VH-VL binders against q0atu2. Designs and how they scored, part 326

Target 1, 119 residues: q0atu2
Amino acid sequence: MLDKKARIRTSREYRNVFEKGKRLSGRFLIIYYVENALDNNRFGFITNKKIGMAVIRNRIKRQLRAIVREYQGQVKNKHDIVLVARAGIGKSSFEGMEKDYIAIMKKAGLFARNANKID
Key: E = the ipSAE of ESMFold2; O = the ipSAE of OpenDDE; V2 = 0.75 times the mean of E and O plus 0.25 times the DockQ between their complexes.

## First folded at step 16 (VH-VL)

Design ui1 (framework fv_recibokibart; at its last look DockQ between E and O 0.91; V2 from the best seeds 0.84)
Fold by ESMFold2, look of step 16:
Structure ui1 (fold): chain C 119 residues (1-119), chain A 121 residues (1-121), chain B 108 residues (1-108)
Amino acid sequence: as target 1 above (119 residues)
Amino acid sequence: QVQLVQSGAEVKKPGASVKVSCKASGYTFSSYYMHWAKQAPGQGLEWIGEINPKSGGDNYNQKFQGRVTMTRDTSISTAYMELSRLRSDDTAVYYCARDKFYWEELYFDYWGQGTLVTVSS
Amino acid sequence: QIVLTQSPGTLSLSPGERATLSCRASESVESEYLHWYQQKPGQAPRLWIYGASSRATGIPDRFSGSGSGTDFTLTISRLEPEDFATYYCQQYGDTPLTFGQGTKLEIK
C-alpha cells in the first residue's frame, strides 16, 4: 500500500489539485497534478460509476495503486497527483494501464531525469 | 447565452508576436478549461493547448511548445493566447473553445468566432 | 499522437440522398472520446455528435453516428440543403487532441 504521507485523503486536498493544477489525458487515465509545499509526493485515485460495479472499480483502484507504488521513486518530488480512471480502463490489462501511466507521466514531465526504471 | 467573443483580425510581420483574446459570457468562466485551435486557410483544425482558468496551469501541443503562451484574467472572464516568432505558415484563423473542468463528457461545446492572423512581409 | 483520417475528402451529393462519412483512427479511441463537428465557411465549428453516437442539442435526428475502436461513421439519412458543410471528427482519447482533415459535403 502507499504510505499514509503519500496519500491525498480529503475532498479539500483533491479539490486543491483540480483547481490549482493542470491536467493531461491519456488512453485509460487522466491526471490532474500540482506542485505542493511538502517534502514528498502524494497520490489520489478516482473511478467513475461508468466503469462498472463497486467491485470492479475497487479492483481498478488497487491496480493503479500498485502501479504508482512501483514507479513512486521515479516521480519528481513535491507533487500532488490525482489519477482518474477513464471509462475504457476496464478493458485494459494491468500492463496496458502501466504503459499508459508511464506515457502520461512522461508527457507531464513528472519523472525525474535519473529515474531508476522508466522503460 | 454562452458566448466566446474573440479580438479582431491582426496583420503581423514575420518574427513578431500576436496576442489573441477570448472574452467569455453566459457562464462561470473559472468552471471550464479554455482551449485554442488553429485553422490555416482551406485546412483543418489543429489543437494548440489548454489553460486552467482558475490557476493558469497550461499544457501545449508539442508542435507549439516554446512559441505559445496562454494566460487569462479571471476578473474580466478573458483568456489569451500569444504566439511568438511568427512565420508565414502561422497565417490562420485561431479559435478559442471551452471544455468541462472535470473528466466527464469532454468535448468543445462552444467556440469563439475566430480571429484571423495574417503574417506577411 | 492519434491520427484521424477522414474519407472521402469531398463528397458531392444532392438533397434527399444518404451521406456516409468515415473517420479512421491510427490507434483505438474509446467511443466516448470521439466527436464530430460541423463547420460552414466563415463560421466556427459546431459540436454535432459527441461520444461517437450522441447528437448535440438541437441536431436533427437524420444525423447519426456509430463506430468503435478505430472506425467511426457519421450518417445523414436524407440530406437537407442546410447539411452541406465540412465535417470534422476529433478525438479526446489521448494528448495531443487531434482532428481529422475533414470531409467537405457539397451540392452536386
Scores: ipSAE 0.773, ipTM 0.909, lowest interface PAE 1.1, mean pLDDT 92
Fold by OpenDDE, look of step 16:
Structure ui1 (fold): chain C 119 residues (1-119), chain A 121 residues (1-121), chain B 108 residues (1-108)
Amino acid sequence: as target 1 above (119 residues)
Amino acid sequence: QVQLVQSGAEVKKPGASVKVSCKASGYTFSSYYMHWAKQAPGQGLEWIGEINPKSGGDNYNQKFQGRVTMTRDTSISTAYMELSRLRSDDTAVYYCARDKFYWEELYFDYWGQGTLVTVSS
Amino acid sequence: QIVLTQSPGTLSLSPGERATLSCRASESVESEYLHWYQQKPGQAPRLWIYGASSRATGIPDRFSGSGSGTDFTLTISRLEPEDFATYYCQQYGDTPLTFGQGTKLEIK
């Protein structure tokens, strides 16, 4: 589970990322990201009813949080990043989601180079 | 009504740069992403990239990375695409097109009229 | 990247006939992210079908879109003279965004 300080929690915080950031569309995720003035990264997660029932949406969020947690140490510092779940993500495996996350984060140039980087 | 009006045709030599403008009207400029597309003569469409008019945040097709720069002037609701180090295969009609800001409806609902850029020695 | 292949390249038909245009994706694309545009010579593309099956504003009901996964279709039930143009499919399912090479619908 992500630390509370690593979470985007308020509507204003989300809005700030959308308005002041940039976006990148992946297969299962759209990421919106912007630099912040903090010493840590924050992540937000958005799922909509089109993806499925609440149980499905919660599962997806849980999986995405797990993925983000796994790679959080490799993400460039001082960023707010919102992950928007896209259609079809519910049909994807965890590994598929992870692969997409890695791909989109690389395309966005958000991964820092370190010994733990997974290609 | 929504309108995207682009700048006029350009003729450039290889190695030069071109900057095409796209002026938006009839809607809130900063509330929609602006995209650019390339269409070579008699060919299909290629996506060049997108820009958030509110923040200036951009995302480019890797094919054009290093040569393309997208900017905007919110005071006049105008987006710009600059392509540098021009070569003959850059000869094409370039279009601006908007999509909705949010992820629910991602398609190009309005297009500019296009700008012909001719690159020849 | 996702490659969209349209077929046929050129379709020659007469007014009143039925037209079927195909768009095949190199990998699965969700219907929400597959769109069609119409383009006439000397004009900009125009949104025609979005989300695989939804007609854009002002598009006649003789146009319909269908499909899922890797296979999508644009159908014109009864061609009108103004329908002869080039149609492009486009995917918004992954970056980079890509278009099909187009199907030119010409009058026979």
Scores: ipSAE 0.859, ipTM 0.943, lowest interface PAE 0.7, mean pLDDT 95
ESMFold2 (binder alone), look of step 16: mean pLDDT 93; pTM 0.946

Design ui10 (framework fv_recibokibart; at its last look DockQ between E and O 0.89; V2 from the best seeds 0.84)
Fold by OpenDDE, look of step 16:
Structure ui10 (fold): chain C 119 residues (1-119), chain A 121 residues (1-121), chain B 108 residues (1-108)
Amino acid sequence: as target 1 above (119 residues)
Amino acid sequence: QVQLVQSGAEVKKPGASVKVSCKASGYTFTSYYMHWAKQAPGQGLEWIGEINPKSGGDNYNQKFQGRVTMTRDTSISTAYMELSRLRSDDTAVYYCARDKFYWEELYFDLWGQGTLVTVSS
Amino acid sequence: QIVLTQSPGTLSLSPGERATLSCRASESVESEYLHWYQQKPGQAPRLWIYGASSRATGIPDRFSGSGSGTDFTLTISRLEPEDFATYYCQQYGDTPLTFGQGTKLEIK
């Protein structure tokens, strides 16, 4: 699980990312991201009913948190990043989600080009 | 009425820069992302990029990366697209178009009338 | 990038006839991210169908959209003179956003 300080938790924090940041659409994720004034990155996750029932949405969130946690050390510092789950993500494998996350983060310039799985 | 009004036609020489404007009216400018598209004569549409009018945060098609700059002036509800190092194949009609700020409805429901940019020696 | 291929390139029909326009994606696209636009000469594109099957505001019910995965269709049940134009499909399923090359619907 992500550290508490690495989570976007309040509506205000989410709104700040949306309003002051930029967005990028991937296959399974849309990311909204903005620089913050902290010494750490924070991540938020959004799912909606279109991707499935609550059980599915919770599974997706768990999977996305796992992915984000695994690559957290490779993300440029001082960013707030919100991941919005897109339609079809529920049909994707974990590896597919991971691949999409890496791709979109690279496109956003938040990852190094040679970002790899951390063991 | 809700509309996007773009600046007039431009004629430029190769190597020059062009800056097209898109003024929004009839709605809250900062409540929608602004996009730009290119349509060469007799051809289809290409997506150039988008900008967040609130923050100025932008995202460009890699095809145009390094030559395009999108900006906005919220005080006059106007978005701008500047294309530099122009070449002949940049000759096209350029459109601005809006989509919603959030992810619920991602399609272009409003377009500017287009701006013809001609690049010739 | 996701490539959208429309067919046919040109469709010649008469008023009153049925028109079927196809849009094929190089990769699967969720229906809610596939849209259609109409464009007439000298005019800007106009949103026509969104989410594969939803008509935009003011669009007549003779227009319908369908499809999923990689194959999408725009159908006009009974052509009216004002329907002759170029139609473009567009995907919002991945960056960069892309359009089909268009189908020109012309009067026979």
Scores: ipSAE 0.854, ipTM 0.943, lowest interface PAE 0.7, mean pLDDT 95
Fold by ESMFold2, look of step 16:
Structure ui10 (fold): chain C 119 residues (1-119), chain A 121 residues (1-121), chain B 108 residues (1-108)
Amino acid sequence: as target 1 above (119 residues)
Amino acid sequence: QVQLVQSGAEVKKPGASVKVSCKASGYTFTSYYMHWAKQAPGQGLEWIGEINPKSGGDNYNQKFQGRVTMTRDTSISTAYMELSRLRSDDTAVYYCARDKFYWEELYFDLWGQGTLVTVSS
Amino acid sequence: QIVLTQSPGTLSLSPGERATLSCRASESVESEYLHWYQQKPGQAPRLWIYGASSRATGIPDRFSGSGSGTDFTLTISRLEPEDFATYYCQQYGDTPLTFGQGTKLEIK
């Protein structure tokens, strides 16, 4: 659901974020993030079997992609960001995931003050 | 043998800085995050921050932001924590501890022996 | 941030007795992110219970952990002399990571 250039696609790209970046933990998410050399942001998503059956994991990925898409204009540019769904996320509401995403992105310093500003 | 060995006790004056080291052995240093924690005399533990030893990327407890710097030297498997503009309430034992690099099983399974830093006028 | 409040602050018991140590979180913490550490004077903390209920390697089965949400418990079924120490709960459910203030388990 994200633009192709805004997606982290390969195992090597994911591994680069983990190894070259840093992380922060939230209630439902942990993010790994690193500055990239592109003119845009890229996002990756990880869910694991502990969260539930494939239907549940797919729903969570769709919800996280929707949240990221909603706020992508506020994200400081030139970052690769991997969202890892933590245990308990399957019991959370969409609003709970959204609040956690906002909080963790603020703690990471990844929201740009003027992301939507056009002169 | 898997261990974290910290530098020795230090006595400092208010306004000075201290740099504590934590040397890892028996495991791949760059495969675990390193954390630091403070324990004031007779008090509980307080998390200071963490560093990715592979990249040097760090995150700090906001309470210590601006006075703490975490670094590492991967060639000697050593992490460092520097605390500046020392105050008397910085008197504490400082511990290093590791956890997994990835998101599963995140807990501190290995701790250094601690470094006493005394700040007195 | 998530505040962990341990009770009681000090627990005075004799060997052979049952100990119950409480940890209450200011916000819900998923059980797998709630951990317990033991610390004796002059020593580093040691991982004791992880994920609320899993014993670390070598920890005797007289120790058990339980709880979910905001309420967590560490129980020692029959106290041994070596069990008298301070126990801290710790959460990894949100940054900053936080510890409870500790429960000192002392010999009566």
Scores: ipSAE 0.794, ipTM 0.908, lowest interface PAE 0.9, mean pLDDT 92
ESMFold2 (binder alone), look of step 16: mean pLDDT 94; pTM 0.955

Design ui11 (framework fv_recibokibart; at its last look DockQ between E and O 0.82; V2 from the best seeds 0.78)
Fold by ESMFold2, look of step 16:
Structure ui11 (fold): chain C 119 residues (1-119), chain A 121 residues (1-121), chain B 108 residues (1-108)
Amino acid sequence: as target 1 above (119 residues)
Amino acid sequence: QVQLVQSGAEVKKPGASVKVSCKASGYTFTSYYMNWAKQAPGQGLEWIGEINPKSGGDNYNQKFQGRVTMTRDTSISTAYMELSRLRSDDTAVYYCARDKFYWEELYFDYWGQGTLVTVSS
Amino acid sequence: QIVLTQSPGTLSLSPGERATLSCRASESVESEYLHWYQQKPGQAPRLWIYGASSRATGIPDRFSGSGSGTDFTLTISRLEPEDFATYYCQQYGDTPLTFGQGTKLEIK
């Protein structure tokens, strides 16, 4: 689970990302993202009733949180990032969501390039 | 009534730059993303990129990355697209088009009239 | 990127006839992200059908859209003289956004 400081929590915080940032569309996700003034990243998640019943929507949110947690160490610091689940995500596997997340984060330039060694 | 009015036709030499403007009226300029598209003579449409007019945040089609810059001036409700290092295959009509700010019903509902850019040596 | 292939390239018909325009995607596109635009010579494109099947404001009932997955269709039940134009499909399902190459609907 993401801890409290890594969560976008309020409507104002979400709106700030939409209004101050930019976006990219993927197959199952749209991300909105912006630099923040914190020392950490924050993530928000949006689903809607078109995806399915509450059980399905909650499963989608859990899966997206798990994906974000797995890759959070690769994300450039100081960003607020909102993941919006698109229609059709309910048909996707965890693996499909994960691939889409990796692709969209790369397109956004949000994964850090780390050159640990020069040999 | 929503209207997007673009700057006039331009003739440029290879290697030059061009900056096309798109003035919006009839709506709140900062509440919609602005997109740009290219249509070469007798050809279809190609998406160039988009800009958030409130923040200036942009994303470009990789084909144009490094040669395109999108900006805006919110005080006059105007978006700009600048294309540098022009080549003969940049000869085209360039359109601005808006879409919604949020994730539902994303499509280009209003377009500018187009700006012909001719690149000739 | 998702490639949209329209067929036929040119469709020659008379007023009163039924027109069927096809758009095939190289990868599955959710219907709500598939759109159609009409363009007449010397004019900008105009939003015509959005979400595969919803008519834009003011678009006549003779236009209908359908399809899902990779196969989408625009149908004009009875052609009027003002319907002769080029029609483009467009996907908003993945970046970069892409358009089909167009179907030119011309008078026979």
Scores: ipSAE 0.764, ipTM 0.901, lowest interface PAE 1.1, mean pLDDT 91
Fold by OpenDDE, look of step 16:
Structure ui11 (fold): chain C 119 residues (1-119), chain A 121 residues (1-121), chain B 108 residues (1-108)
Amino acid sequence: as target 1 above (119 residues)
Amino acid sequence: QVQLVQSGAEVKKPGASVKVSCKASGYTFTSYYMNWAKQAPGQGLEWIGEINPKSGGDNYNQKFQGRVTMTRDTSISTAYMELSRLRSDDTAVYYCARDKFYWEELYFDYWGQGTLVTVSS
Amino acid sequence: QIVLTQSPGTLSLSPGERATLSCRASESVESEYLHWYQQKPGQAPRLWIYGASSRATGIPDRFSGSGSGTDFTLTISRLEPEDFATYYCQQYGDTPLTFGQGTKLEIK
């Protein structure tokens, strides 16, 4: 579970990322990201009804949080990052989501090359 | 009504740079992403990249990475695409096109009229 | 990248006939990220169908879109003279965004 300090929680915080940030679209995820004035990164997660029922959406969020947590230490500091789950994510495996996340984060320049899992 | 009006045709020599403009009207310029596409003569369409007009945040097709620069002037609701180190295969009509800010409707609903860029010695 | 292949390259038909245009993706694309555009000579592309099956504003009901996965179709039930143009499919399912090579619908 991500620390509360590492979470985007308010509508205003989300809006700020969308409006002032960049976006990158992957196969299963769209990330919106912007630099923040904090000493830590914050992550937000968005799922919509097109993905599936609430149970599915919650599962997806749990999986995405797990992925983000696993690689959190490798993300460049002082960023707000929102992960938007795309329509096909419900059909993907956890590994597929992870690969997509890594690919997008690398493309965004937020990850170092050859990012590894953090124990 | 929504309108995207692009700058006029350009003729350039190889190695030069070209900067095409796209002026938006009829809507809030900063509420939509601006995209650019390339269409070589008699060919299909290629996506060049996109820019967030509000923040200036951009995302380019890797094929054009290093040669393309997208900018905007919010005071006049105008987006710009600059392509450098021009070569003959850059000869094409270039279009600006908008898509919505949010991920729910990711399609190009309005296009500029296009700008012909000719690269020849 | 996702490659979109349209067929046929050229379709020659007469007004009143039925037209079927195909767009095949190299990998699965969610229907909401597959779109169609119409382009006439000397003009910019125009949004025609979005989300595989939704007609853009002002598009006649003789146009319909269908499909899922890797196979998508644009159908014109009864061709009108103004329908003869080039049609492009486009995917927003992955970056980079890509277009099909187009199908030219011409008068026979």
Scores: ipSAE 0.762, ipTM 0.923, lowest interface PAE 0.8, mean pLDDT 94
ESMFold2 (binder alone), look of step 16: mean pLDDT 92; pTM 0.944

Design ui12 (framework fv_recibokibart; at its last look DockQ between E and O 0.93; V2 from the best seeds 0.84)
Fold by ESMFold2, look of step 16:
Structure ui12 (fold): chain C 119 residues (1-119), chain A 121 residues (1-121), chain B 108 residues (1-108)
Amino acid sequence: as target 1 above (119 residues)
Amino acid sequence: QVQLVQSGAEVKKPGASVKVSCKASGYTFTSYYMHWAKQAPGQGLEWIGEINPKSGGDNYNEKFQGRVTMTRDTSISTAYMELSRLRSDDTAVYYCARDKFYWEELYFDYWGQGTLVTVSS
Amino acid sequence: QIVLTQSPGTLSLSPGERATLSCRASESVESEYLHWYQQKPGQAPRLWIYGASSRATGIPDRFSGSGSGTDFTLTISRLEPEDFATYYCQQYGDTPLTFGQGTKLEIK
């Protein structure tokens, strides 16, 4: 479970990431990200009805939160990161989402130098 | 009447740098991402990178990382792409193009007219 | 990196004929991220078809796009003189963004 201080919660906080940051597109995700002035990372999640029914959207959010929790210790500190679920993510597996997250976070330079060991 | 007007053609020596400009009009400059693409003579298009014109945040195609710098001046609605340590295979037309700021319907709806950069000794 | 391979490289036809241009992706691309651009000599590319099948503003209905997954097609039902140009497919499904190498549609 992500701490409340590790969540992006308000519209203003989300808008700050979009306006002050930059983005990268992956197969299932787009991330928007910006350095923050905190001692920790914060994560936000966006899904919309275009992805599918509520059951699917809720499953995707739970899976993305689980992925972020799994790798949060490897993320370079002091960043606000918004994960936007793209169309087609509802057809992906947990492993597929996880691989895409790892790839896009590496492309963004958001994993620490010694992070992201995979077997 | 969205318009992207690029700077004129340039001739450079190998090892030099070039800075191409792209002046936007007819829309809110800071509300759209700006991209740059390369088209070598007789070749297809290659994406160079993008910049958030509001923040200056950028991301580059790995192929150009280390030689490209994208900047902007919001006071004159102008984006810039600088390519350093020029080689003969950098001879190309360089285009700016915009897309939406958010994740829906991302495509390049408007392009600049292109800037020919020739690298020759 | 997603590689887009267009075929044929050159298509020589006469006005009035039907043209079929193919774009094949090395990995699956969601249709909404597959786009087509037209480019004439000395000009910038122009958005032509977006989301695999949607015509950009002002594009004649003789142009149609289709496809999903790895296989996409641009069809011109009855060629007009102004349609002879190079057509590029482009994907926004993964970074880096990539273009196909183009199909040159030329007058027989």
Scores: ipSAE 0.785, ipTM 0.907, lowest interface PAE 0.9, mean pLDDT 92
Fold by OpenDDE, look of step 16:
Structure ui12 (fold): chain C 119 residues (1-119), chain A 121 residues (1-121), chain B 108 residues (1-108)
Amino acid sequence: as target 1 above (119 residues)
Amino acid sequence: QVQLVQSGAEVKKPGASVKVSCKASGYTFTSYYMHWAKQAPGQGLEWIGEINPKSGGDNYNEKFQGRVTMTRDTSISTAYMELSRLRSDDTAVYYCARDKFYWEELYFDYWGQGTLVTVSS
Amino acid sequence: QIVLTQSPGTLSLSPGERATLSCRASESVESEYLHWYQQKPGQAPRLWIYGASSRATGIPDRFSGSGSGTDFTLTISRLEPEDFATYYCQQYGDTPLTFGQGTKLEIK
């Protein structure tokens, strides 16, 4: 699991990312991201009732956290990134989610070039 | 009422640059993303990119990356799209269009009237 | 990118007839992210159907949208003279956003 320091927690923090950042729409994820003034990256996760029951939403969040954790060391420093789960994500496999995450993060230019990226 | 009013038609030579403006009114300019689309004569629509008017954060179609720059002036609720190194196939009507700031409803509910850009020698 | 293919390219019908327009996606698109726009000559596109099946404000009930996965349809139950225009489908399911090539609905 992600450390507490690596999590966006407050509504204010989320709002800041939405208002001051930019976005990219992927297949299963929309990411909102902005530079922060910290020494670490922070991640937020948003799921809504449209994607399913609470059990499903929690599963998706768990999976997304696992993906983010796996690639955390490869993300450019000093960013706040919010992952919004899109419709249809519940139908996707973990590998599909991971693939989409990698693709969208690459498009956003958020991965470090010297990182051990999977393609 | 919501209105998006674009700048007038442009005639440019190949290699030149063009900057089209889109002035928004009737709503809070910074509360909606602004998009740009291209429509060549007699053809369909192509998405060029989007910009967050509040932050200036932008996202471009890779097809146009390196040649397009989207900006905004919040003081006058105006978005701009600049296309450089123009070529003949850039001849088209260019539209601005807004969508919602958040992810709940992502579609273009209002469009500008379009700006014809003609690129010819 | 997701490619949207509309059919037919041109549809010639008379007022009062039923029109069926198809939009096929190269890969699955959630209904929430499939939209339709109407465009008349010399005018900007106008939002017509959003989320595959929801009519935009002011759109008559003779228009309906349906479909899921890769196949979507716009139906006009009884054509009115003002309905003759070009209709475009558009997906917001992945970047880059893409449009179909359009179906021109013309008077027979």
Scores: ipSAE 0.835, ipTM 0.937, lowest interface PAE 0.7, mean pLDDT 95
ESMFold2 (binder alone), look of step 16: mean pLDDT 93; pTM 0.946

